VHH binders against UDP-N-acetylglucosamine transferase subunit ALG13 (ALG13). Designs and how they scored, part 20

Target 1, 122 residues: UDP-N-acetylglucosamine transferase subunit ALG13 (ALG13), of Homo sapiens (Human) (q9np73r231to352)
Amino acid sequence: LFRKLTAKDASCLFRAISEQLFCSQVHHLEIRKACVSYMRENQQTFESYVEGSFEKYLERLGDPKESAGQLEIRALSLIYNRDFILYRFPGKPPTYVTDNGYEDKILLCYSSSGHYDSVYSK
Short names: E, the ipSAE of ESMFold2; O, the ipSAE of OpenDDE; V2, 0.75 times the mean of E and O plus 0.25 times the DockQ between their complexes.

## First folded at step 18 (VHH; framework vhh_h_nbbcii10_fgla)

Design i2 (from w1 with S30L Y110E; at its last look DockQ between E and O 0.44; V2 from the best seeds 0.00; counts 0 for: pae E 2.1 > 2)
Fold by OpenDDE, look of step 18:
Structure i2 (fold): chain B 122 residues (1-122), chain A 127 residues (1-127)
Amino acid sequence: as target 1 above (122 residues)
Amino acid sequence: QVQLVESGGGLVQPGGSLRLSCAASGFRFLYPYEWAMGWFRQAPGQGLEAVAAISTKGGSTYYADSVKGRFTISRDNSKNTLYLQMNSLRAEDTAVYYCAAVEWYSGDLEPSHYDYWGQGTLVTVSS
């Protein structure tokens, strides 16, 4: 396993996912938009996990300067038919964040302060 | 944007009680399963130690051996507030108490694994 660094900004989750999907971080905005769209179309699935107005949440999520996390990971798992595996600490077993039964996996590394990087198995 | 603000600290006599509060804000979503919040403390000249923690998943709690039976950690989700009820306080409980939160809870109470920290509130137990 090795860690592929992503830019340290609010789009790091989407950048890391872009890296995993396309071997490039350049698609992070597209992935963010897809996430927002999917969540909006499936409001009943996600709105109960949002504090306050769901639509306002989505509006904020659409901003590249807005960070994302657990809820978006769950949405993106469904969008791309990939289950997310999260590494937190070197030498420690990862956590299967989603378990939707998908064969394909997205491997991420989470570090303190809310930063996500991509992880490769080879 | 997550902020933790402790309150409730102060001077108390041995055997007394205090209730600490930690007001949490800045959470974007309500996911109870991967989060944990806890109280840590640092006594004068000592290192940071875990006092109590609560997992948002199932409400599982942990207590340091030194506080078991005396302290109670709880959370009111409707108020986004974490509490630490401290009873039967002892001089050795004197410390700055910190509220902390971890977004992806791994089951450990290592301070360095927690993502967010409050500024701390001083608890002084003295006669």
Scores: ipSAE 0.550, ipTM 0.782, lowest interface PAE 1.0, mean pLDDT 92
Fold by ESMFold2, look of step 18:
Structure i2 (fold): chain B 122 residues (1-122), chain A 127 residues (1-127)
Amino acid sequence: as target 1 above (122 residues)
Amino acid sequence: QVQLVESGGGLVQPGGSLRLSCAASGFRFLYPYEWAMGWFRQAPGQGLEAVAAISTKGGSTYYADSVKGRFTISRDNSKNTLYLQMNSLRAEDTAVYYCAAVEWYSGDLEPSHYDYWGQGTLVTVSS
């Protein structure tokens, strides 16, 4: 597997996803906005996994300086009709983060530095 | 922000039992979150040794050969708590026991794979 590096900032998840969807990291803000909008419109699906105010959570998530993670991947799978597969350690089995039945996949890795990058098998 | 706090250590006789707990905070084990956990120990004057590990949903468990059949790892995801039931304790089980957690992985007995560690709880099995 080949890892393609993303900028080491709070937007790294969205950059990695932008890279796999559009062959460019440039769309990371648009993907973040789509994620926030989707979660707001589908509050019933997500609010039980958020501690405290869901409105405050979405305000935080909309800030490009704020990190994103496991819950956002769930939303993005539904938005873009892709299932997510995540690698942690070389040679070890990945985590199938979503299982929504989509044929297309987004492959990510998560490093010990808390960073997400794109992964390519070709 | 993630914190792991062990408890339940103490002094026991050979053949006795203890139950260790690890209270986790700063994250949740419930879907959609992937957090495997494990127990590791360090005996006086020795290196770190794996004891047991458990996947996020509890479907996979791993045990060191030295504890198989005597120790049981479990977790209560509604309480964000990991447990280690230790039965038939022996002098060689004397150690500081640490809980550990790893994001985005199903767990194993390799301590270098774990992201977060507690400060430990001492178990002494008296001679």
Scores: ipSAE 0.434, ipTM 0.726, lowest interface PAE 2.1, mean pLDDT 87
ESMFold2 (binder alone), look of step 18: mean pLDDT 83; pTM 0.858

Design i3 (from w1 with F29Y S30F Y110E; at its last look DockQ between E and O 0.59; V2 from the best seeds 0.00; counts 0 for: pae E 3.2 > 2)
Fold by ESMFold2, look of step 18:
Structure i3 (fold): chain B 122 residues (1-122), chain A 127 residues (1-127)
Amino acid sequence: as target 1 above (122 residues)
Amino acid sequence: QVQLVESGGGLVQPGGSLRLSCAASGFRYFYPYEWAMGWFRQAPGQGLEAVAAISTKGGSTYYADSVKGRFTISRDNSKNTLYLQMNSLRAEDTAVYYCAAVEWYSGDLEPSHYDYWGQGTLVTVSS
């Protein structure tokens, strides 16, 4: 396994996903907006995982300075028809974050600093 | 910011029982999807050692040999609370007990794999 580094900012998850989908980090804002729109249109699926107002959560998520994580990954799996696999520690099994049965995968790694990078297996 | 707060420590006689709690807060989500939690302890003059760990999903549990059969780890995801039931306590169980958590991992007994730590609760087993 080897990493493709993303820019170290709050959008790193969306940048890593953009890199794997389009071979470029440039589409991270579009991917973020799609995530927010999808979750809003599918509120019943996601709202129980969020404390407080779901609409306020989505408004915050739309801000490019806001980080994203586990709930957004599950939404993005459904949007792009890709299952997510996440690596954390060398030599340990990865986490199969989604199991929606998609043929294609997005591979990420996560560091203790809260940063996501793309991973490629060969 | 994630916070872990232990409670339930105290003085107990050998052979007695005690239940520790760890309240977790500050997660971005109501529950952490892929988080594991564990209990670790440090006796005076000793290093940190693992006691037990539990995964978020599936209820996978891990125990150090020294506590297996006497201690039970559990969690209540609706309250974001981790528990340690300690039975048949021995003087050797005297220690500060720490709650710990890690994101994106199913857990194990390796303390270096845990990102967040509580401040500890003292358990004294004395006659």
Scores: ipSAE 0.283, ipTM 0.630, lowest interface PAE 3.2, mean pLDDT 85
Fold by OpenDDE, look of step 18:
Structure i3 (fold): chain B 122 residues (1-122), chain A 127 residues (1-127)
Amino acid sequence: as target 1 above (122 residues)
Amino acid sequence: QVQLVESGGGLVQPGGSLRLSCAASGFRYFYPYEWAMGWFRQAPGQGLEAVAAISTKGGSTYYADSVKGRFTISRDNSKNTLYLQMNSLRAEDTAVYYCAAVEWYSGDLEPSHYDYWGQGTLVTVSS
């Protein structure tokens, strides 16, 4: 396993996912938009986890300067038919964040700073 | 943006009880199964030690051996508040108590693994 560094900004999750899906971080905006759209179309699935107005949440999520995390990971799993595996600390086993039964996996690394990087298996 | 604010600390006699609260705010969303919250404490001249932790995943709780049977950690999700009920307090319980939260809980109580920390509240147990 090796960690491929992602730009340290609010779009790091989407960049890391872009890296995993397309071997490039350039698609992070598209992935963000897809996430917002999917969540909006499936409001009943996600709204109960959001504080306050769900629509306002989605509006903020549409901003590339807004961070994303657990909720978006779950949405993106369903969008791309990939289950997410999260590495939290070196040398420790990863966590299967989603378990939707998908064969394809997205491997991420989470830092305490709220940063996401892509992880590749050798 | 997540903030943790402890309260409830104070002076109490040995054998007394005290209830600490930790008000959490700034969450955009919540996934209780992926979060853990805990209490840590630092006595004068000593290092930071874990006191108790709670994960909503299965409602599992952890207690340091030194507080088992005396302290109870609980959380009210509707109020976004973490509690620490401390009974049968001892002089050695004197410390600054910190509330902490971790996203993507890894199953341990290593302080460095926690993402968010409160300012702490002082608990003094003295006759």
Scores: ipSAE 0.563, ipTM 0.786, lowest interface PAE 1.0, mean pLDDT 92
ESMFold2 (binder alone), look of step 18: mean pLDDT 83; pTM 0.858

Design i4 (from w1 with F29Y Y110E; at its last look DockQ between E and O 0.63; V2 from the best seeds 0.00; counts 0 for: pae E 3.0 > 2, unsure alone 63.3 < 65)
Fold by ESMFold2, look of step 18:
Structure i4 (fold): chain B 122 residues (1-122), chain A 127 residues (1-127)
Amino acid sequence: as target 1 above (122 residues)
Amino acid sequence: QVQLVESGGGLVQPGGSLRLSCAASGFRYSYPYEWAMGWFRQAPGQGLEAVAAISTKGGSTYYADSVKGRFTISRDNSKNTLYLQMNSLRAEDTAVYYCAAVEWYSGDLEPSHYDYWGQGTLVTVSS
């Protein structure tokens, strides 16, 4: 497996996804906006997983300084028709985060510093 | 911010039983957040030793050979609480017991894989 480093900021998840979808990290804001829009339109699917106001959660998620994580990954799987596989430690089995039956996959890794990067098989 | 708080330690006679609890808080999401958890211990003058670990889904458990058949790890995800039931306690089980957690991993007995650690609870097994 080959890791492609993303910029170390709060948008690192969306940058890693942008890299795999569009071969560039630059579309991270577009992907973030799509995630927020999808979750808003599908509120009943997602609102029970967040604490407090769902609208406040979405407002924060729209801010590029806000970190994203496991719930956003599940939304993005549905938006882009790709299942997510996440690696944490070298030589250990990955986590199959989604299993929506999509043929295409997005491969990520997660470090102890809370950072996401893209992963490729050679 | 994730916090782990152990409780339930104390003095127990050899052959006795004790149940430890670890209350976890600050998880960003409820179900199905990928947190594995485990118990580790440190006896006086010894290094850190793995005891048991359990995956978020609860389908995978891991035990050190020294505790197999005597200790049972379990979790209640509705309360974000980890348990360790310790039976047939021996003097060699005397230690500070630590709760630990790791994100995006199914867990194992390697302490370096765990991101968050509690402050520990003392278990003393003596007559």
Scores: ipSAE 0.303, ipTM 0.632, lowest interface PAE 3.0, mean pLDDT 85
Fold by OpenDDE, look of step 18:
Structure i4 (fold): chain B 122 residues (1-122), chain A 127 residues (1-127)
Amino acid sequence: as target 1 above (122 residues)
Amino acid sequence: QVQLVESGGGLVQPGGSLRLSCAASGFRYSYPYEWAMGWFRQAPGQGLEAVAAISTKGGSTYYADSVKGRFTISRDNSKNTLYLQMNSLRAEDTAVYYCAAVEWYSGDLEPSHYDYWGQGTLVTVSS
């Protein structure tokens, strides 16, 4: 396993996922938009986990300067039919964040301060 | 944006009880996402020690051997508050108690693994 660094900004999650899906971080905005759209279309699935207005949450999420995390990971798993595996600490077993039964996996590394990087198995 | 503010510390006699609170704010999501919150303490001249932790998902708890049976960690999600009920307090429990939180809990109580920390509240157990 090795860690592929992503830009340290609010779009790091989407960049890391872009890297995993397309071997490039350039699609992070498209992935963000897809995430927002999907969550909006499936509001009943996600709104209970959001404090306050769900629509306002989505509006903020649409901003490339807004960070994303656990809820978006769950949404993106469903969007791309991939289950997420998260490495938190070197040498420690990863966590299967989603378990939707998908064969394809997205491997991420989470570091302090809310940063996500891509992880490759080889 | 996550902020943790401890309260409830003070002076108590050995054998007494004290209840600490940790007011949490700034969370992006409501419970029960993959978080853990815990209490740590630092006695004078000592290092940081894990006291107790609770998973926000499932409510599983962990206690240091030194406090098992005496301390109880709990949370009120509706108030975004973490508690530490301390009973049968001993002089060796004297310390500054810190509230801490970690996202993507890995099941350990390593202080360096926790992302957010409060300012601490002093608990003094003395006759």
Scores: ipSAE 0.597, ipTM 0.802, lowest interface PAE 1.0, mean pLDDT 93
ESMFold2 (binder alone), look of step 18: mean pLDDT 79; pTM 0.822

Design i5 (from w1 with F29H S30L; at its last look DockQ between E and O 0.80; V2 from the best seeds 0.00; counts 0 for: odd letters H29:H H30:L H35:W, pae E 4.7 > 2)
Fold by OpenDDE, look of step 18:
Order: structure tokens, then sequence, then C-alpha cells
Structure i5 (fold): chain B 122 residues (1-122), chain A 127 residues (1-127)
């Protein structure tokens, strides 16, 4: 396993996922938009996990300067038919974040600073 | 951004019971299931010691040998509150108790794995 560094900004999750899907971080805006759209179309699935207005939450999520996390990962798993595996600490087993039964996997690394990187198997 | 605030500490006699609470706030979502939370303590003149930890998703619990059978860690997700029920308290349980949290981890008893910490609450067990 090795970590592919992702740009250090609020779009790091979407960049890391872009890297995993397309071997490039350039699609992070597209992936963010897809996430927002999917969550909006499936509001009943996600709204209970959001405090306050769900639509306002999605509006903020649409901002490239807004970070994303656990809820978006679950949405993105369903969008791209990929299950997420997250590495947190070196030498420790990863967490299978989603278990939707998808064959394809997204491998990410999460740091204490709230940053996501892409992980590749050798 | 995540904040942890401990409460419930105080003076108690040996053999007594005490219940600590840790109010957690600042989560991005009302779905903090991929978190681990724990209690740690520091006795006077001693280092930081693990007490107990819990995975918020699976409910798996971990206990230090020194507190097994006496302490119970639990969490109410609806209230974003972590608890530590302490029974059969001993003088050696005297310490400042800290609440800690880590995201995307199942939890363990290693302080270095936790990113967020409370200010602590003092528990004094004395006759």
Amino acid sequence: as target 1 above (122 residues)
Amino acid sequence: QVQLVESGGGLVQPGGSLRLSCAASGFRHLYPYEWAMGWFRQAPGQGLEAVAAISTKGGSTYYADSVKGRFTISRDNSKNTLYLQMNSLRAEDTAVYYCAAVEWYSGDLYPSHYDYWGQGTLVTVSS
C-alpha cells in the first residue's frame, strides 16, 4: 500500500475519490456536484443525519470551500457502486466504512487534521 | 471543532459510585457512528492512563484491567453523550478523568490515537 497525496484543501475528499475513480484529482467538482444532486434526490435517506435545514446543508456542500465527510462517503458509495475502505493509522486494520456488497473499492487514508488521501495497493 | 465537556466528578468514599458524563458537540453530522470515544485518567504525579473506550458503531468496549468489572462505559447517541459508570471506587481511582474522541476508528486504549480531548473532571476517592 502507498498513499497518493491529495491537495490540502476543503475538497480533499472529492479529490481523493476522483483520484481513485479516474487517476486524477481534476474531477473533484463534478463528483461534489453528483454527491449534492444524489443526496437531494434521496433526501429521505440522508436528512435525518443533518441538523437543521437539509437544503441549506446541501447548498453549503455545493461550495468547493466546504469540507465533506462521513455522510458524503456513504452517498458516494451508492453513486459509484464502490465500497469505501478507510485507513486511519499505519499498521492498523482499515475500516470498512460502507458495506453495500460492491466488488469495486475506494481506498482512502484519513489524517488527524481532517485530510483525505488516496491509497493504492501495490 | 468537536468539543468534549466532562462532568460528574467529585468527592466520593471508597466503595462508592460515581457517574461521569461527557457532552460531545461540533459533529458535522448527526451520524457520528464512525467514531470511538474513551475515558482516560491522570492521577496526581502519574502519567495518562487509559480507562475505557467504546466504538459508537458496534458498541464494542475496551477496559483497562484495573477497572474491569467495576466501570462501565456507554454512549447515548441521541444525546451525544458518553458515560462512565464507576462502581466500587478505590483510592487509586483518584484522578482527573478525560473524555476523548477519534473519527474513523473503532477505538482502543492508546491515548495517541485520540484527537479530541475534554478539559477533564476531578474524581477524588477518599475516606
Scores: ipSAE 0.747, ipTM 0.880, lowest interface PAE 0.7, mean pLDDT 94
Fold by ESMFold2, look of step 18:
Structure i5 (fold): chain B 122 residues (1-122), chain A 127 residues (1-127)
Amino acid sequence: as target 1 above (122 residues)
Amino acid sequence: QVQLVESGGGLVQPGGSLRLSCAASGFRHLYPYEWAMGWFRQAPGQGLEAVAAISTKGGSTYYADSVKGRFTISRDNSKNTLYLQMNSLRAEDTAVYYCAAVEWYSGDLYPSHYDYWGQGTLVTVSS
């Protein structure tokens, strides 16, 4: 497995996804916007997972300084028809973060500092 | 900020029971959060010893040999709370018990894999 480093900022999840979808990290803002838009359009699906105001959550998520996590990954899985697999520790099994039945996968690794990078096999 | 707060420790006689709780808060999402939790303990003058761990959905549990059959780990994800039911307690179970959690992992008995740690709750087993 090969890791492709992303910029160490709050947008790292979206950069890693951009890298895997488009072979480039440059589209991270558009992917973030797509995530926010999808969750807003599907509020009934996501609202119960958010503490407090869902709209305030989405407004914060739209800020490039806001980090993203499992809820955003679940939305992105549905948007791009890809299931997410995440590696934490060398030699240990990965976590299947989503299991929506998609054939294509996005592979990530996650560090305790809250950073996501793309992972490639081959 | 992620916080883990243990409770339920105290003084108990050998052969008795206690139930420890660990309230977790400050995680980004309320329900389907991928993280594992565990209990670790440290007796005075000893290193940290694993007790038990449990995966996010509770499908995988891990126990140290010294507690198998006596302790039961469980969790209630709707309350973000981890439990340890401790039965048939022995003097050797006397320790500070720590709750720990790790993100994006199914858990195991390696304390170095856990990212977040509670302050501990003291369990004393004595006549």
Scores: ipSAE 0.164, ipTM 0.533, lowest interface PAE 4.7, mean pLDDT 84
ESMFold2 (binder alone), look of step 18: mean pLDDT 82; pTM 0.851

Design i6 (from w1 with F29Y S30I Y110E; at its last look DockQ between E and O 0.66; V2 from the best seeds 0.00; counts 0 for: pae E 3.1 > 2)
Fold by OpenDDE, look of step 18:
Structure i6 (fold): chain B 122 residues (1-122), chain A 127 residues (1-127)
Amino acid sequence: as target 1 above (122 residues)
Amino acid sequence: QVQLVESGGGLVQPGGSLRLSCAASGFRYIYPYEWAMGWFRQAPGQGLEAVAAISTKGGSTYYADSVKGRFTISRDNSKNTLYLQMNSLRAEDTAVYYCAAVEWYSGDLEPSHYDYWGQGTLVTVSS
C-alpha cells in the first residue's frame, strides 16, 4: 500500500475519489456535482443525517470550498458502485466504511483535520 | 468547525462528586455511529492522560483503569452534550479535563487519534 497525496483543501475527498476513479484529481468538481445531484434526487435517504435544512446543506455542498465526509462517501458509494475502505493509521487494519456488496473498492486515507488521500495497493 | 466547550470544573473535596459537561457544536452530520467522544486530563507537571471515551456506535464505553467504577461517561445526543460523572474523587484526579472528538473512531483512547479538542476545565480535588 502507498499513499497518493491529495491537495490539502476542502475538495480533498472529491479529489481523492477522482484519483481513485480516474488516476487524476482533475474531476473533483464533476464528482462533487454528481454527489449533490444524487443526494438531492434521493433526499429521503440522506436528509435524516443532516442538521437543519437539507436543501441548504446541498447548496453548501455544491461550493468547492465546502468540505465533505461521511455522508458524501455513502452517496458516492452508491453513485459509482464502489465500496469505500478507509485507512486511518499506518499498520492498522482499515475500516469498511460502506458495505453495499460492491466488488470494486475505493481506498482512502483519513488524517487529522479532515483530510483525505488516495491509497493504492501494490 | 466543530467546537467543544467544557464546563463543570471546580474545587471539590476528596470523596466528593463532580459532573463535567462538554457542549459540542458545528457538526454537519447526525451520525451516531461514526463518531466517538472522550475525556482526557492533564495533571500538573504530567502528560495528557486518557480518561474515558464513548462511541455512538452501540454506545460502547471505555475507561482508564484509574477511573473505572468511579467515573461514568455519557452523551445526550439531543443536546449534543458529553458528560463525565465523577464520583469518589481523589486528589490524584486533580487535572485539567479536556473534551475531545474523533470522526473515524479506531476504538482506542490515543489522544493523537482525536481530531477536535476543547479548551479544558479545571478540576481540583483538595481537602
Scores: ipSAE 0.587, ipTM 0.798, lowest interface PAE 1.0, mean pLDDT 92
Fold by ESMFold2, look of step 18:
Structure i6 (fold): chain B 122 residues (1-122), chain A 127 residues (1-127)
Amino acid sequence: as target 1 above (122 residues)
Amino acid sequence: QVQLVESGGGLVQPGGSLRLSCAASGFRYIYPYEWAMGWFRQAPGQGLEAVAAISTKGGSTYYADSVKGRFTISRDNSKNTLYLQMNSLRAEDTAVYYCAAVEWYSGDLEPSHYDYWGQGTLVTVSS
């Protein structure tokens, strides 16, 4: 497996997803906006995993300086009809983050620095 | 930011028991998401040794051979608290005990895999 690096900023998850979906990191803002909109429209699915105000959480998530993580990945799986597989350590099995039954996968890795990158096999 | 704070250490006689706690804070999400937590220890003049680990998803547990059958790792997901029940304590269990956590991994006994570390709590087992 081969890693394609993302910019080391708060948008790295969305950049890695943009790279995996479109072979380019440039669409990270639109992916973030889609994530926020989807979670807002599907509040009952997501709000129980967030402490406090869900709307306040979404407002923060919309800020490009705000990092994203495990809940956002679950939303993005539903938005793009792809299941997520995440690699953490060399030689160890990946995490099958979502199991929504989609044929297509998005492959990511998470590094010791707390950073997401795109992964590809070819 | 994620912060881990250990408590429950102290002085105890051989054969006694202690329960260590690790309060975790700064998590963005309510469990159960992919995290693992563990206990590691360092005795005077020795290196860091794994004690036990537990995944937050799936509930898998791991124990070092030296503590198997005597120690029990557990967690309260509603309180983001990790526990280590230590029974039948021996002098060789004397160490500083550290709580550790890792994101996006189901856990194991390899300390280099853990991202977050507490400051430690001292356990002294002495007659």
Scores: ipSAE 0.300, ipTM 0.643, lowest interface PAE 3.1, mean pLDDT 85
ESMFold2 (binder alone), look of step 18: mean pLDDT 82; pTM 0.850

## First folded at step 20 (VHH; framework vhh_h_nbbcii10_fgla)

Design d1 (from i1 with Y31F P32S E110H; at its last look DockQ between E and O 0.60; V2 from the best seeds 0.00; counts 0 for: pae E 5.7 > 2, unsure alone 63.1 < 65)
Fold by ESMFold2, look of step 20:
Formats: sequence, C-alpha cells, structure tokens
Structure d1 (fold): chain B 122 residues (1-122), chain A 127 residues (1-127)
Amino acid sequence: as target 1 above (122 residues)
Amino acid sequence: QVQLVESGGGLVQPGGSLRLSCAASGFRYLFSYEWAMGWFRQAPGQGLEAVAAISTKGGSTYYADSVKGRFTISRDNSKNTLYLQMNSLRAEDTAVYYCAAVEWYSGDLHPSHYDYWGQGTLVTVSS
C-alpha cells in the first residue's frame, strides 16, 4: 500500500476523500459542502451523535478551519456509495469504519497527529 | 481534546473491593464511534501493564489473565465514564492505575497505541 500525502490543515479528511474520488485533492470544499447539506437534510440520522445544537454543529462544520472525523465519514459513505477502510497501525489489519455493503471503497490512513491521508493499493 | 480523570483509589485489605472511575470530557461522540478505553497499571519498579479494555463497537472487552474473573470493566455513555470494578484484591494488584483512550482502536493493547491518558490513581492492597 502507498500513502498519498494531503496538505496538513483542518480539511485533510476532505482532501484525502477528494484525492480518492477525483484523483485530486482540490475539490475538498465541494465535498465539505455536500457533507453539510446531506447531514442537514438527514438530521434524524446524525443529530443524536452531536453534543449541543445540531444546526450550530453544521454551521461550524462548513468552516474550512474546522476538522472533521468519524461522523462526517459515515455521512460521506452514504453520499458517495463507498465504504471507508482506515489504516492506522503498520502491520495490523485495517478498520472497516463503515459497512454499508458498497463494492467501492475509500482507503484512508490516520496518523497519531490526527491527520488523514489517501491510501492506494499500488 | 479528551481529558481523563481517575478516582476511587485507596488502601484496601487483601480480599477487598474497589471501584475505579474515569471521567472523560472533551466531546460526547467519543463513546459513540470506533474508540476504546482501557485501564493500565504500573507497580513500583515495573512497566505499564494492560489490565482491561472496552470498545464502543460490539461492546468487546479484554482482560489480562491475572485479573480475569475478579475485575469487570464497564462504561456509562450518558456520563462519559469508564469503570473498573476490582474484587478479591491481592497484594500484586498494588499499582498506580491509569485510564487511557484511543479513537481508532485496532485491537492492540500496547500503551503507545493510546492517545489520551489520565494522571493515575493509587491502589494499595495491604500485606
């Protein structure tokens, strides 16, 4: 497996996903906006996992300076019909973050600094 | 970020019981996703030893062989609190007990794989 590095900023999750979906990390803002819109339109699915106001969470998530994580990954799996596989520890089996039964996968690497990168099989 | 605070340590005679608590703060969804929390201990002059761990997904638990049947790990998501019920305590259970957590758990209990650590609580079993 080969890791494609993303820019080290708060948008790194969306950059890694953009790289995996579109072979370019430049679409990270569009992916972030899609994530926010989807979660807003599907509030019942996501609101119980958010501390405090769900609308305030979404407004914050829309800011490119805000990091994203496990909840956003679950939304993005549904948006793009891909299951997420995450590698964190060398030599250990990956984590299947989502299991929605999609054939296509997005492969990510998560580092101890809280950073996401794309992973390619070759 | 997550903060972990242990409590419940103290002096106990052999055969006694204690319950340790670990209050987690930072953000609520830590307990709702692929995370694990665990208890580690360090006896005087020894390295860190994994005691017990629990993951969110599937409710999987782990216990060190030395504590199986005597210790029970549990969690209360409404309070973001991890517990360790310690029964039938022995002198060799004397240690500083640490609460630890990791957001992307992979099944390895090595201390270097846990990102968040408490300050520790001392348990002394008199002998």
Scores: ipSAE 0.065, ipTM 0.413, lowest interface PAE 5.7, mean pLDDT 82
Fold by OpenDDE, look of step 20:
Structure d1 (fold): chain B 122 residues (1-122), chain A 127 residues (1-127)
Amino acid sequence: as target 1 above (122 residues)
Amino acid sequence: QVQLVESGGGLVQPGGSLRLSCAASGFRYLFSYEWAMGWFRQAPGQGLEAVAAISTKGGSTYYADSVKGRFTISRDNSKNTLYLQMNSLRAEDTAVYYCAAVEWYSGDLHPSHYDYWGQGTLVTVSS
C-alpha cells in the first residue's frame, strides 16, 4: 500500500475520492455537488443525523471550504456503488466504513486533524 | 470542535467506589458511527497510562490489566456521555483521569491513537 497525498484543505475528502474514482483530484467539486444533490434527494435517509435544518446543512456542504466526513462517505458509497475502506494507523487493519456489498472499493487514509488521503495497493 | 469534559473526580477511601463521566460535544453529526473513546490516567511523576477503551459502534471494551475486574467503561449514546465506574479503588489508582476520543477507529489502549482529549479530573484514593 502507498499513500498519495491530497491537498490539505476542506475538500480533501472529495479530492481523495476523486483520485480513487478518476486518478485525478480535479473532480472534487463535481463529487461534492453530486453528494449534496443525492443527499437532498434522499433527505429521509440522512436528515436524522443532522442537527437543525437539513437544507442549511446541505447549503454549507456545498461550500468548497466546508469539510465533510462520515455522513458524506455513506452517501458517496451509494452514489458511486463503492464501499469505503479506511486506513487509520500503520500496521493496523483498515476499517470497512461502508458495507453495502459493492465489489468496487475506495481506499482512504485518515490522519489526525481530519485529513483524508488516497490509498493505492502496490 | 470536539470537546470532552470529565467530571466526578474526588477523594475516596481505599476500597471505595467512584464514577467518572465524560461529556462529549461538538460532533459533526448527531450520530457517532465510527468512534472509539477511552479513559487514560496519569499519576504524579508517572507517564500516561491506558485504563479502558470502548468502541461506539460495536461496544467492544478494552481494559488495562491493572483495572480488570474493578473498572467498567460504558457509554450512553443518548447523552453523549462516557462513564468509568471504578470499584475497589486502591491508592495506586490515584491520578488525573482523562477522557479521549478517536474517529474511524475501533479503539485500543494506545494513547497516541487518540486525537481528542479532555482536561482531566483528579481522583485521589487515600485513607
Scores: ipSAE 0.689, ipTM 0.851, lowest interface PAE 0.7, mean pLDDT 93
ESMFold2 (binder alone), look of step 20: mean pLDDT 79; pTM 0.817

